# Ledger of designs, part 238: VH-VL binders against q9nrl2r1430to1533

Target 1, 104 residues: q9nrl2r1430to1533
Amino acid sequence: GGVHELSAFEQLVVELVRHDDSWPFLKLVSKIQVPDYYDIIKKPIALNIIREKVNKCEYKLASEFIDDIELMFSNCFEYNPRNTSEAKAGTRLQAFFHIQAQKL
Below, E stands for the ipSAE of ESMFold2; O stands for the ipSAE of OpenDDE; V2 stands for 0.75 times the mean of E and O plus 0.25 times the DockQ between their complexes.

## First folded at step 13 (VH-VL)

Design v60 (framework fv_nezutatug; at its last look DockQ between E and O 0.76; V2 from the best seeds 0.00; counts 0 for: pae E 2.6 > 2)
Fold by ESMFold2, look of step 13:
Structure v60 (fold): chain C 104 residues (1-104), chain A 121 residues (1-121), chain B 107 residues (1-107)
Amino acid sequence: as target 1 above (104 residues)
Amino acid sequence: QVQLQESGPGLVKPSQTLSLTCTVSGGSIDSGYSWHWIRQHPGKGLEWIGSIYYSGRTDYNPSLKSLVTISADTSKNQFSLKLSSVTAADTAVYYCARGPYHSDHYYMDVWGQGTTVTVSS
Amino acid sequence: DIQMTQSPSSVSASVGDRVTITCKASQSISSYVAWYQQKPGKAPEPLIYSASYLYSGVPSRFSGSGSGTDFTLTISSLQPEDFATYYCQQANSFPLTFGQGTKLEIK
């Protein structure tokens, strides 16, 4: 955990947010617009929440940070059928994340 | 640093149920990952047995589907394999593994150390 | 089931040699191939995912390539610690399947 790891986490989150395929992941899914989402997804998370946790130094281990990002993708693949725009964006962003995470 | 460790009996008699447990440390099985069982036969290659996902869903190798059960205990941070009606053909080294969850592709980024199981009278 | 066929089944090579191992899928699997190294008496360890991407901490002398049905793992300058058996895995569809392995012996 130290200051260098938190800076790396912030840099990685910024790279994810700037990616063209980040649009499904920026904020939590609206319960009003997608009422059944929270019946299926029990541990919701999004990039804005992960970024806030980085800013508040809530990740003590790199594995905790990685696990939140993986959970975000897993929720996308669990909720969305494989041929949807959301699942396709998730596939591309997860692949990008796996490459960037090797730098941690 | 996630680590996986298999445990269970090394010797099982034919027709009995093989029960193995994988203990996860340095991470949580309640995270958004896939959890797998793979075995390695003495004279043959690796064979995927099945998977359990963070959501509780399971997938099994069709060749073993009626014989295999994979379950998880999140309170103990463990997932388990039960293989019923074993024969000598089930003699193998059994591995647990983890991978990122995806609907279209699955690979194992962390492996346990393996446990040898012999099925013999 | 998708069969994964590795070649060669074994190879003997000297330290410093370039070694190439191939894996052929019985049908197209896009780039969804992983490679694993298994040292004697130890568990498999991940080397490569998605045909060509190294896991963190894997030495840069390892590389992978291919798509569709034909995939390769290359070790550019063999080291003593590379004595192991190497497996490919198709990650595209269930049941997940592995190649039969390639044993690399260092002479």
Scores: ipSAE 0.429, ipTM 0.863, lowest interface PAE 2.6, mean pLDDT 91
Fold by OpenDDE, look of step 13:
Structure v60 (fold): chain C 104 residues (1-104), chain A 121 residues (1-121), chain B 107 residues (1-107)
Amino acid sequence: as target 1 above (104 residues)
Amino acid sequence: QVQLQESGPGLVKPSQTLSLTCTVSGGSIDSGYSWHWIRQHPGKGLEWIGSIYYSGRTDYNPSLKSLVTISADTSKNQFSLKLSSVTAADTAVYYCARGPYHSDHYYMDVWGQGTTVTVSS
Amino acid sequence: DIQMTQSPSSVSASVGDRVTITCKASQSISSYVAWYQQKPGKAPEPLIYSASYLYSGVPSRFSGSGSGTDFTLTISSLQPEDFATYYCQQANSFPLTFGQGTKLEIK
């Protein structure tokens, strides 16, 4: 497509992806690497999926976009114990997101 | 814009079970949030009753745990509170609320308007 | 349980005044404190989360500070719509607990 200014959703996704604490969230968890993940997490989601939804204009409301991001964090906290690197990264990234999301 | 609305009988007899429902609109309970019940006795402060998470897990106030059940119905986009064996001490305004799902802490960022429940014979 | 001791229980002030409300936790809770405003007959409304972050739409005259056990809510210049009851809440441990509340009244 043509060159255009990124939407607020696109910009926020870019910022999330570029964040140092995004590594647990960039793509879906591998079932091979984590065999029990999908027994626990019933609605998996990741930043690459959210980015795709943004690109396809599937989010009509900011609340829908926010809900998917919150789901992503919730999945992380549901599966990963509090003291894991994933949970700690998620906590920091979520805090960042909560500040940025207030601009939406 | 997500909205929460409490509903249920405003009068309950002693020893009976108090049942309330929180109906969520503008968002899904089957999403990455925490859902809470809080009550406020007349002229008093706020008391956390319990919480249910999108996974179905629950946490309860130990002072009420043996008497409280919180459940969710995703098909109706509702979550409910049951408090058994009520007494006059359970007379209060009951609020449902939503908050983010955190690893180790919980705030309430959206509240229902509250519903008054009176326990009286 | 973690007790949240809020002070004062009530305070009388005038429009334009600087108002400070404190909340002391019975043990360290890091920065996991929220503040709520409640007006008569209404549900609590969130003001601050994580001790110092304002929710969207909250006037900048509101501010929160503190960590560990001592927390403060400050209204830099009181406005007529600010007369209400305020509550702190610790979010660090279960059971979640609230302060007893501070009723801010017109002098």
Scores: ipSAE 0.807, ipTM 0.930, lowest interface PAE 0.6, mean pLDDT 95
ESMFold2 (binder alone), look of step 13: mean pLDDT 93; pTM 0.951

Design v61 (framework fv_nezutatug; at its last look DockQ between E and O 0.07; V2 from the best seeds 0.00; counts 0 for: pae E 11.4 > 2, placed apart)
Fold by ESMFold2, look of step 13:
Structure v61 (fold): chain C 104 residues (1-104), chain A 121 residues (1-121), chain B 107 residues (1-107)
Amino acid sequence: as target 1 above (104 residues)
Amino acid sequence: QVQLQESGPGLVKPSQTLSLTCTVSGGSIDSGYSWHWIRQHPGKGLEWIGSIYYSGRTDYNPSLKSLVTISADTSKNQFSLKLSSVTAADTAVYYCARGPYESDHYYMDVWGQGTTVTVSS
Amino acid sequence: DIQMTQSPSSVSASVGDRVTITCKASQSISSYVAWYQQKPGKAPEPLIYSASYLYSGVPSRFSGSGSGTDFTLTISSLQPEDFATYYCQQANSFPLTFGQGTKLEIK
């Protein structure tokens, strides 16, 4: 908890957004552009939503923050076949996240 | 931080094929972004040549459709332009560019430095 | 093809002036327009996407507006570093097309 953890969450989210493989995760998937997404994914989340939750101090425990980030990746792998560019980007960004989380 | 750099011969003879390569660093060509070639004739505005997407889909300016081929090599993190049967009218600065992820609307958020190609004997 | 026509072709203005550049599309393109700044000998740099959204790092003196066929780029208080040529681009449909450019010279 506390101020140090919230600052670390903000720094980590900024690093994720800056990563080139962040493109599938920046914002919620459009229901107009991807009509069946919300039939499959019941707990949608994206980096812009996570960043807003950090800014509003909605994460009380580090585990809550990590759970939202991992949910984001899990949604990607559930909706997208492994051979898609979205799934490949998710794999690379998730690996990057695990490295950065050790540091922060 | 993604950077794009054009490479290829600066001088090409008429009727030959112009071949340029764009090398992507700090990011992956195998992504949901779009990858474009644009040229600028001396003292004139910009002309879009074509684009390639992660799916392998290509779109070409109709004025060049039968003469242009854009391809990607993911193992080298590069995409390439081939323009056949060139004339002096193809003399220009050639740019590669990236478009951000969008489902049908293409803005250019990263540009290469540009490379000058002169077509002359 | 959708033609993009810029006005004026050139403008000379003083530091501190408000400058407007207009771009007109030959057909409705909703809000799908971008603006670029190009310094002599350099590649274009993105300023604005989707008519009115500034890229990160672009000074707030730049703004964009419009929808349909008529679009405007505004510099609210011209600075010496704003000397450049400005291009609009429609992103609505292929072939992607650019305006002919507006050259901004600072007195």
Scores: ipSAE 0.000, ipTM 0.628, lowest interface PAE 11.4, mean pLDDT 88
Fold by OpenDDE, look of step 13:
Structure v61 (fold): chain C 104 residues (1-104), chain A 121 residues (1-121), chain B 107 residues (1-107)
Amino acid sequence: as target 1 above (104 residues)
Amino acid sequence: QVQLQESGPGLVKPSQTLSLTCTVSGGSIDSGYSWHWIRQHPGKGLEWIGSIYYSGRTDYNPSLKSLVTISADTSKNQFSLKLSSVTAADTAVYYCARGPYESDHYYMDVWGQGTTVTVSS
Amino acid sequence: DIQMTQSPSSVSASVGDRVTITCKASQSISSYVAWYQQKPGKAPEPLIYSASYLYSGVPSRFSGSGSGTDFTLTISSLQPEDFATYYCQQANSFPLTFGQGTKLEIK
């Protein structure tokens, strides 16, 4: 596409990716590195997948976009114990997202 | 937007099982949220009954745990409450609600309108 | 269980008044507190989460503060539509628990 102003969804994804606590969420979990992940997490998702969906205009409602982001966090909290770096990062990033999502 | 609606019998006899269903519209229960049952006895405050999560895990109020079962049916986009061996103390308005999945910190950001359940012979 | 003690149980105030409602937790719960507004015959509606963050659509006259054990909901300038019962809730640990409520009546 041509040069255009980022949509609210695009902007928010950029902000999430650039956040210091985005590292657990940038891409899908590796089956090699975490063999049991996909036995536990039934709907895997990550920021790169969400970004792709945004770029393809697959989100027609803000609620759809928000649902995928929330799924991403819930997966993290389901798999990772509360005291892990991943869960702690997720907690902070989710709080950030909830504030930013008020603009949607 | 997401909406929740409680349904079930408004009258239950003592010692029977109270059964309620929460139907979710405008969003899927098979997503990254938590789903809750809360009740309010007439003229009283709010009491958390239990919750079911995206993974299928459940948490119950210890005061009711032995009597409560919460389940989900993703094919119908519903989750349900069963409370066995009811007494007059279980007369209340019952609410279902949604909340985010926040590392075991749960708020209720969307509520059903509530359904009144009276326990009476 | 964590007890949430609200005060006052009831309060009467006039339009334009500043109203404060307090919630005390029986132990430290960080900032994991929500506030709800419930009007007669209606379901509770969320106002605030994480002690101080307003849900979208909530008027700016509502605010929340506090951490640890002491939390406050403030209405800076009471409006007629604010007549309701307000509840705090701790989200720190199970079982989730609510305050007993504060009934706000308009003079």
Scores: ipSAE 0.018, ipTM 0.690, lowest interface PAE 6.0, mean pLDDT 92
ESMFold2 (binder alone), look of step 13: mean pLDDT 93; pTM 0.952

Design v62 (framework fv_nezutatug; at its last look DockQ between E and O 0.07; V2 from the best seeds 0.00; counts 0 for: pae E 10.5 > 2, placed apart)
Fold by ESMFold2, look of step 13:
Structure v62 (fold): chain C 104 residues (1-104), chain A 121 residues (1-121), chain B 107 residues (1-107)
Amino acid sequence: as target 1 above (104 residues)
Amino acid sequence: QVQLQESGPGLVKPSQTLSLTCTVSGGSIDSGYSWHWIRQHPGKGLEWIGSIYYSGRTDYNPSLKSLVTISADTSKNQFSLKLSSVTAADTAVYYCARGPYQSDHYYMDVWGQGTTVTVSS
Amino acid sequence: DIQMTQSPSSVSASVGDRVTITCKASQSISSYVAWYQQKPGKAPEPLIYSASYLYSGVPSRFSGSGSGTDFTLTISSLQPEDFATYYCQQANSFPLTFGQGTKLEIK
């Protein structure tokens, strides 16, 4: 049998969600708690949204899946100064993502 | 693991200002969580005092009528409670607690050990 | 302010019993309820958020249910470490408010 990339995407998303540094990325940022976030970040995305898109087979190319995950990290670094816990968690989770993506 | 620890005097005289500090370890106070003070009176339940967010925004229980100030010191990774003009009614165990990351629904997912404060002459 | 009323105020039970504790809100709070366990001399510990979701590490014998104004915490088979006081808390709006507590005692 053949290999289906969506199964690999699901495995990778599960590993990202389970990572200790996933906490800033699990769901969309609250506009109530972070009022200016949506003024700065125009393409918000989070792990729950990406996982839903994998489950609904909305990624036609592997590059589309990777682009959403990289967008998630880019949003984090754009909004959060480098000395914040969010940015530090993003740096560590992105490094983990790059390692896992190479192995799959 | 994030841990919270309260510190401050156990005995405070009436009319003085009660000052407590919560030290956060294993995480940053400047991180998009909400940070809360809650107290538990003898023979009564739990009472939310107020909260502070990383932006400096605060929310206070209206029942405390501007007697309360909550502040943060990010350089020390601490947030603090000041309660002015205390009376015997302010005798309680005081807890600091963390609310969820960037959430509109404030469940307390980490608690300090609590510190007993007695207001007595 | 949203009042949270727990019942009963105390429960006497034996190891292995099924225990149910209720919490009633004075107005609809959707599913925005948390439950806490507190042992004597200790801080409250989180059990459940959003009415029915267990925190990591909470034993599966604990469950929560309800929406609107009526909420329930259930322990399916009581263990010795479950003797404690239980509090509900609404997270719908400020000021955050807690139920008065339910003490679960040894029979």
Scores: ipSAE 0.000, ipTM 0.634, lowest interface PAE 10.5, mean pLDDT 88
Fold by OpenDDE, look of step 13:
Structure v62 (fold): chain C 104 residues (1-104), chain A 121 residues (1-121), chain B 107 residues (1-107)
Amino acid sequence: as target 1 above (104 residues)
Amino acid sequence: QVQLQESGPGLVKPSQTLSLTCTVSGGSIDSGYSWHWIRQHPGKGLEWIGSIYYSGRTDYNPSLKSLVTISADTSKNQFSLKLSSVTAADTAVYYCARGPYQSDHYYMDVWGQGTTVTVSS
Amino acid sequence: DIQMTQSPSSVSASVGDRVTITCKASQSISSYVAWYQQKPGKAPEPLIYSASYLYSGVPSRFSGSGSGTDFTLTISSLQPEDFATYYCQQANSFPLTFGQGTKLEIK
């Protein structure tokens, strides 16, 4: 595609990726590193996948975009106990997202 | 935009089972949220009954746990409440609601309009 | 269980007034408090989450503050449409619990 201004979705994904607490969410969890992950999480998703969907214009409504982001956080909290670094990072990043999402 | 709608019998006899369904539109119950039942006795405040999460896990109010069952049907995009052995104390407006799936706290950001259930012989 | 003691139970105020509603938790709940507005015959509507963050569409005259055990909902300048019952909710632990409500009546 040509040079264009980032959409609101694109901008928000960039902000999420650049956030200090994005590290658990940048890409899908490795089945090798976490063998039981996909037995527990049935709808895996990550920021790189969401970014790709944005680039392909797969989100027609803000709610669809928000749903995928919320799914991403939900997966983190479902798999990771509250006291883990992943859950703590997720909590902070989700709080940030909830503020930014209200602008959509 | 997601919308929630409660449905079920408005009248239930004592000792019977109250059954309600929350139908979700504009979004999927299998999309990573928490789903809640709350009730409000006439002229009273709000009481949390229980919650079901997109994973299928449930949490119940201990005061009602032995009598409450919450389930979900992803094929119908619904989740349901069953309250057994009802009494007059279970007369209330029943609400279903949605909130984010969070690590350590739960808010309710979308509510159904509520449905009135009267327990009477 | 965590009890949420809300005060006052009822209040009458005039248009333009500053109104404050307080919620006290029986134990520290950090900032995990939500506020809801319920109009007669209607479902509750969310106003505030995490003690101080307004949901989209909520007028800026509404504000929330507090942490630990003491929380406040403030309406800086009361409007006629603000007639309603308001509820606080602790979101920190199960069972989730609500305050008993504050009925706000317009003089």
Scores: ipSAE 0.825, ipTM 0.933, lowest interface PAE 0.6, mean pLDDT 95
ESMFold2 (binder alone), look of step 13: mean pLDDT 93; pTM 0.951

Design v63 (framework fv_nezutatug; at its last look DockQ between E and O 0.80; V2 from the best seeds 0.00; counts 0 for: pae E 3.8 > 2)
Fold by OpenDDE, look of step 13:
Structure v63 (fold): chain C 104 residues (1-104), chain A 121 residues (1-121), chain B 107 residues (1-107)
Amino acid sequence: as target 1 above (104 residues)
Amino acid sequence: QVQLQESGPGLVKPSQTLSLTCTVSGGSIDSGYSWHWIRQHPGKGLEWIGSIYYSGRTDYNPSLKSLVTISADTSKNQFSLKLSSVTAADTAVYYCARGPYYSDHYYMDVWGQGTTVTVSS
Amino acid sequence: DIQMTQSPSSVSASVGDRVTITCKASQSISSYVAWYQQKPGKAPEPLIYSASYLYSGVPSRFSGSGSGTDFTLTISSLQPEDFATYYCQQANSFPLTFGQGTKLEIK
């Protein structure tokens, strides 16, 4: 409880989630919907997981936070061909993130 | 902060295999980045050798593809370069580097200090 | 392969000067260009990615522009620590390729 200012990590996660291209990244991929996903992606991650880690103060360095975000994008690009909507959304969101991450 | 360090023999005889290792500290190679080898012949520009990605997939410079192998060892947090049948033309400073993982393009945002490899009899 | 041609190959300038380095791609590469600075005996250091975005810590006197085939790196007011060799790199397609470099020397 209590009112406090959002940390830089919290703010950036909020911005990422609110971005129009966040839809592939909001939660973990469903194994039911994508049966082979977890055969290919060994370290799954999503914005809701990263948000939880931020809320729990698990990131001690900006680099740790950035690493998880980069992992999230790399997973997308490993699984999704370049011409898919997911990859295109990821490309745009990653570009946005890289600009915002310069402020961390 | 992530750091990269090249290591391996500084002298290799012609026709032998050049073997280098890049040790990563302050971050994991088993992560969402791309990992690259680049070399620079004395007094010359930069030449991309190849890259290895999170999945273990590799891309090689076609000019060197038949002679190059890049691999990764996550348990040691290292990735390696092997260049077979070396000649004097392979004398160079060899750099390993890291870059973001993009859909289909790559930059190098963190570099090792480089290691000099001389090919000589 | 995509060739990256830098001009000039070398340039002499004085502290305070405005310096412009050009990189021409043999075909359109959108905005997928990076610039690196290399000092003697040191590894290249990244300056710019995606043609115009500065890496964190890079002085604001550095700027990049261009799209398609023509790209420019500009140093608005040269400082003593800026004397080095600069390289452009295309990231549009494999194999990744670099320009031949531009050596910026003190006049």
Scores: ipSAE 0.648, ipTM 0.904, lowest interface PAE 0.8, mean pLDDT 95
Fold by ESMFold2, look of step 13:
Structure v63 (fold): chain C 104 residues (1-104), chain A 121 residues (1-121), chain B 107 residues (1-107)
Amino acid sequence: as target 1 above (104 residues)
Amino acid sequence: QVQLQESGPGLVKPSQTLSLTCTVSGGSIDSGYSWHWIRQHPGKGLEWIGSIYYSGRTDYNPSLKSLVTISADTSKNQFSLKLSSVTAADTAVYYCARGPYYSDHYYMDVWGQGTTVTVSS
Amino acid sequence: DIQMTQSPSSVSASVGDRVTITCKASQSISSYVAWYQQKPGKAPEPLIYSASYLYSGVPSRFSGSGSGTDFTLTISSLQPEDFATYYCQQANSFPLTFGQGTKLEIK
């Protein structure tokens, strides 16, 4: 919603991008490098896409923003087994996100 | 704010199929969350029945054998529980719940109000 | 299946008391424990996830600790609204399992 909510969304996205464990989530997964990804993941999303949606004021409710961030993590865990570097990074970044999201 | 509400019959006869529906409001069921059914027997603790994920994957408590089916209807923003061949042991309060999707950390952050189901002849 | 054993089964306490509830897992579950509060006739309410993290809106008088097999929920100064039944839940592996509950009663 309001101007203060949009600033909070932007601040949270900036914190996520800056985090050391953001590397699996910065951009959409390459279909060329990971050909089966889009057969498994039906609603792809990444931090650059979420940041663009914040900049264009596409989120009407804080819940819509939070749901996109959670979808990003859920895609990671659905595609990647728990022992992979991607899943481990996702676990740590999601924990960080839950702490930061308490501010919303 | 997301809310969950259970619905279904409160009385079921033995050997019939118990059918419950959870209606989600204030959020989408095909979002990146996990969706759970939990029950609580009279004077006893909580028992996890199973889960359905936004992807359509399901996990079930092995103790309920092959009697349980959990399904989702995205167009109605609902997920459902079917428990076949019920007995008096299936008398309980049934809850639906939501949690963040984790590869190995399954916590329920939103619960429905619960619906009482009695199985008796 | 991982069994979660809570103790005590019940406790009587007064407003202002410090109360500790223990939950023991039958095998190591790292820090993957949640705690819930349930009042009569109501659904469980989430308190804590990952052993020690409070959900948004949970009062700071609640705290959790532990890793491995032994976990605690502590209420530092009981309030009237805290009299309820408390459940732990392991979140490490399927099937998800709950403790049998600890009833916290007014003395």
Scores: ipSAE 0.236, ipTM 0.804, lowest interface PAE 3.8, mean pLDDT 90
ESMFold2 (binder alone), look of step 13: mean pLDDT 92; pTM 0.950

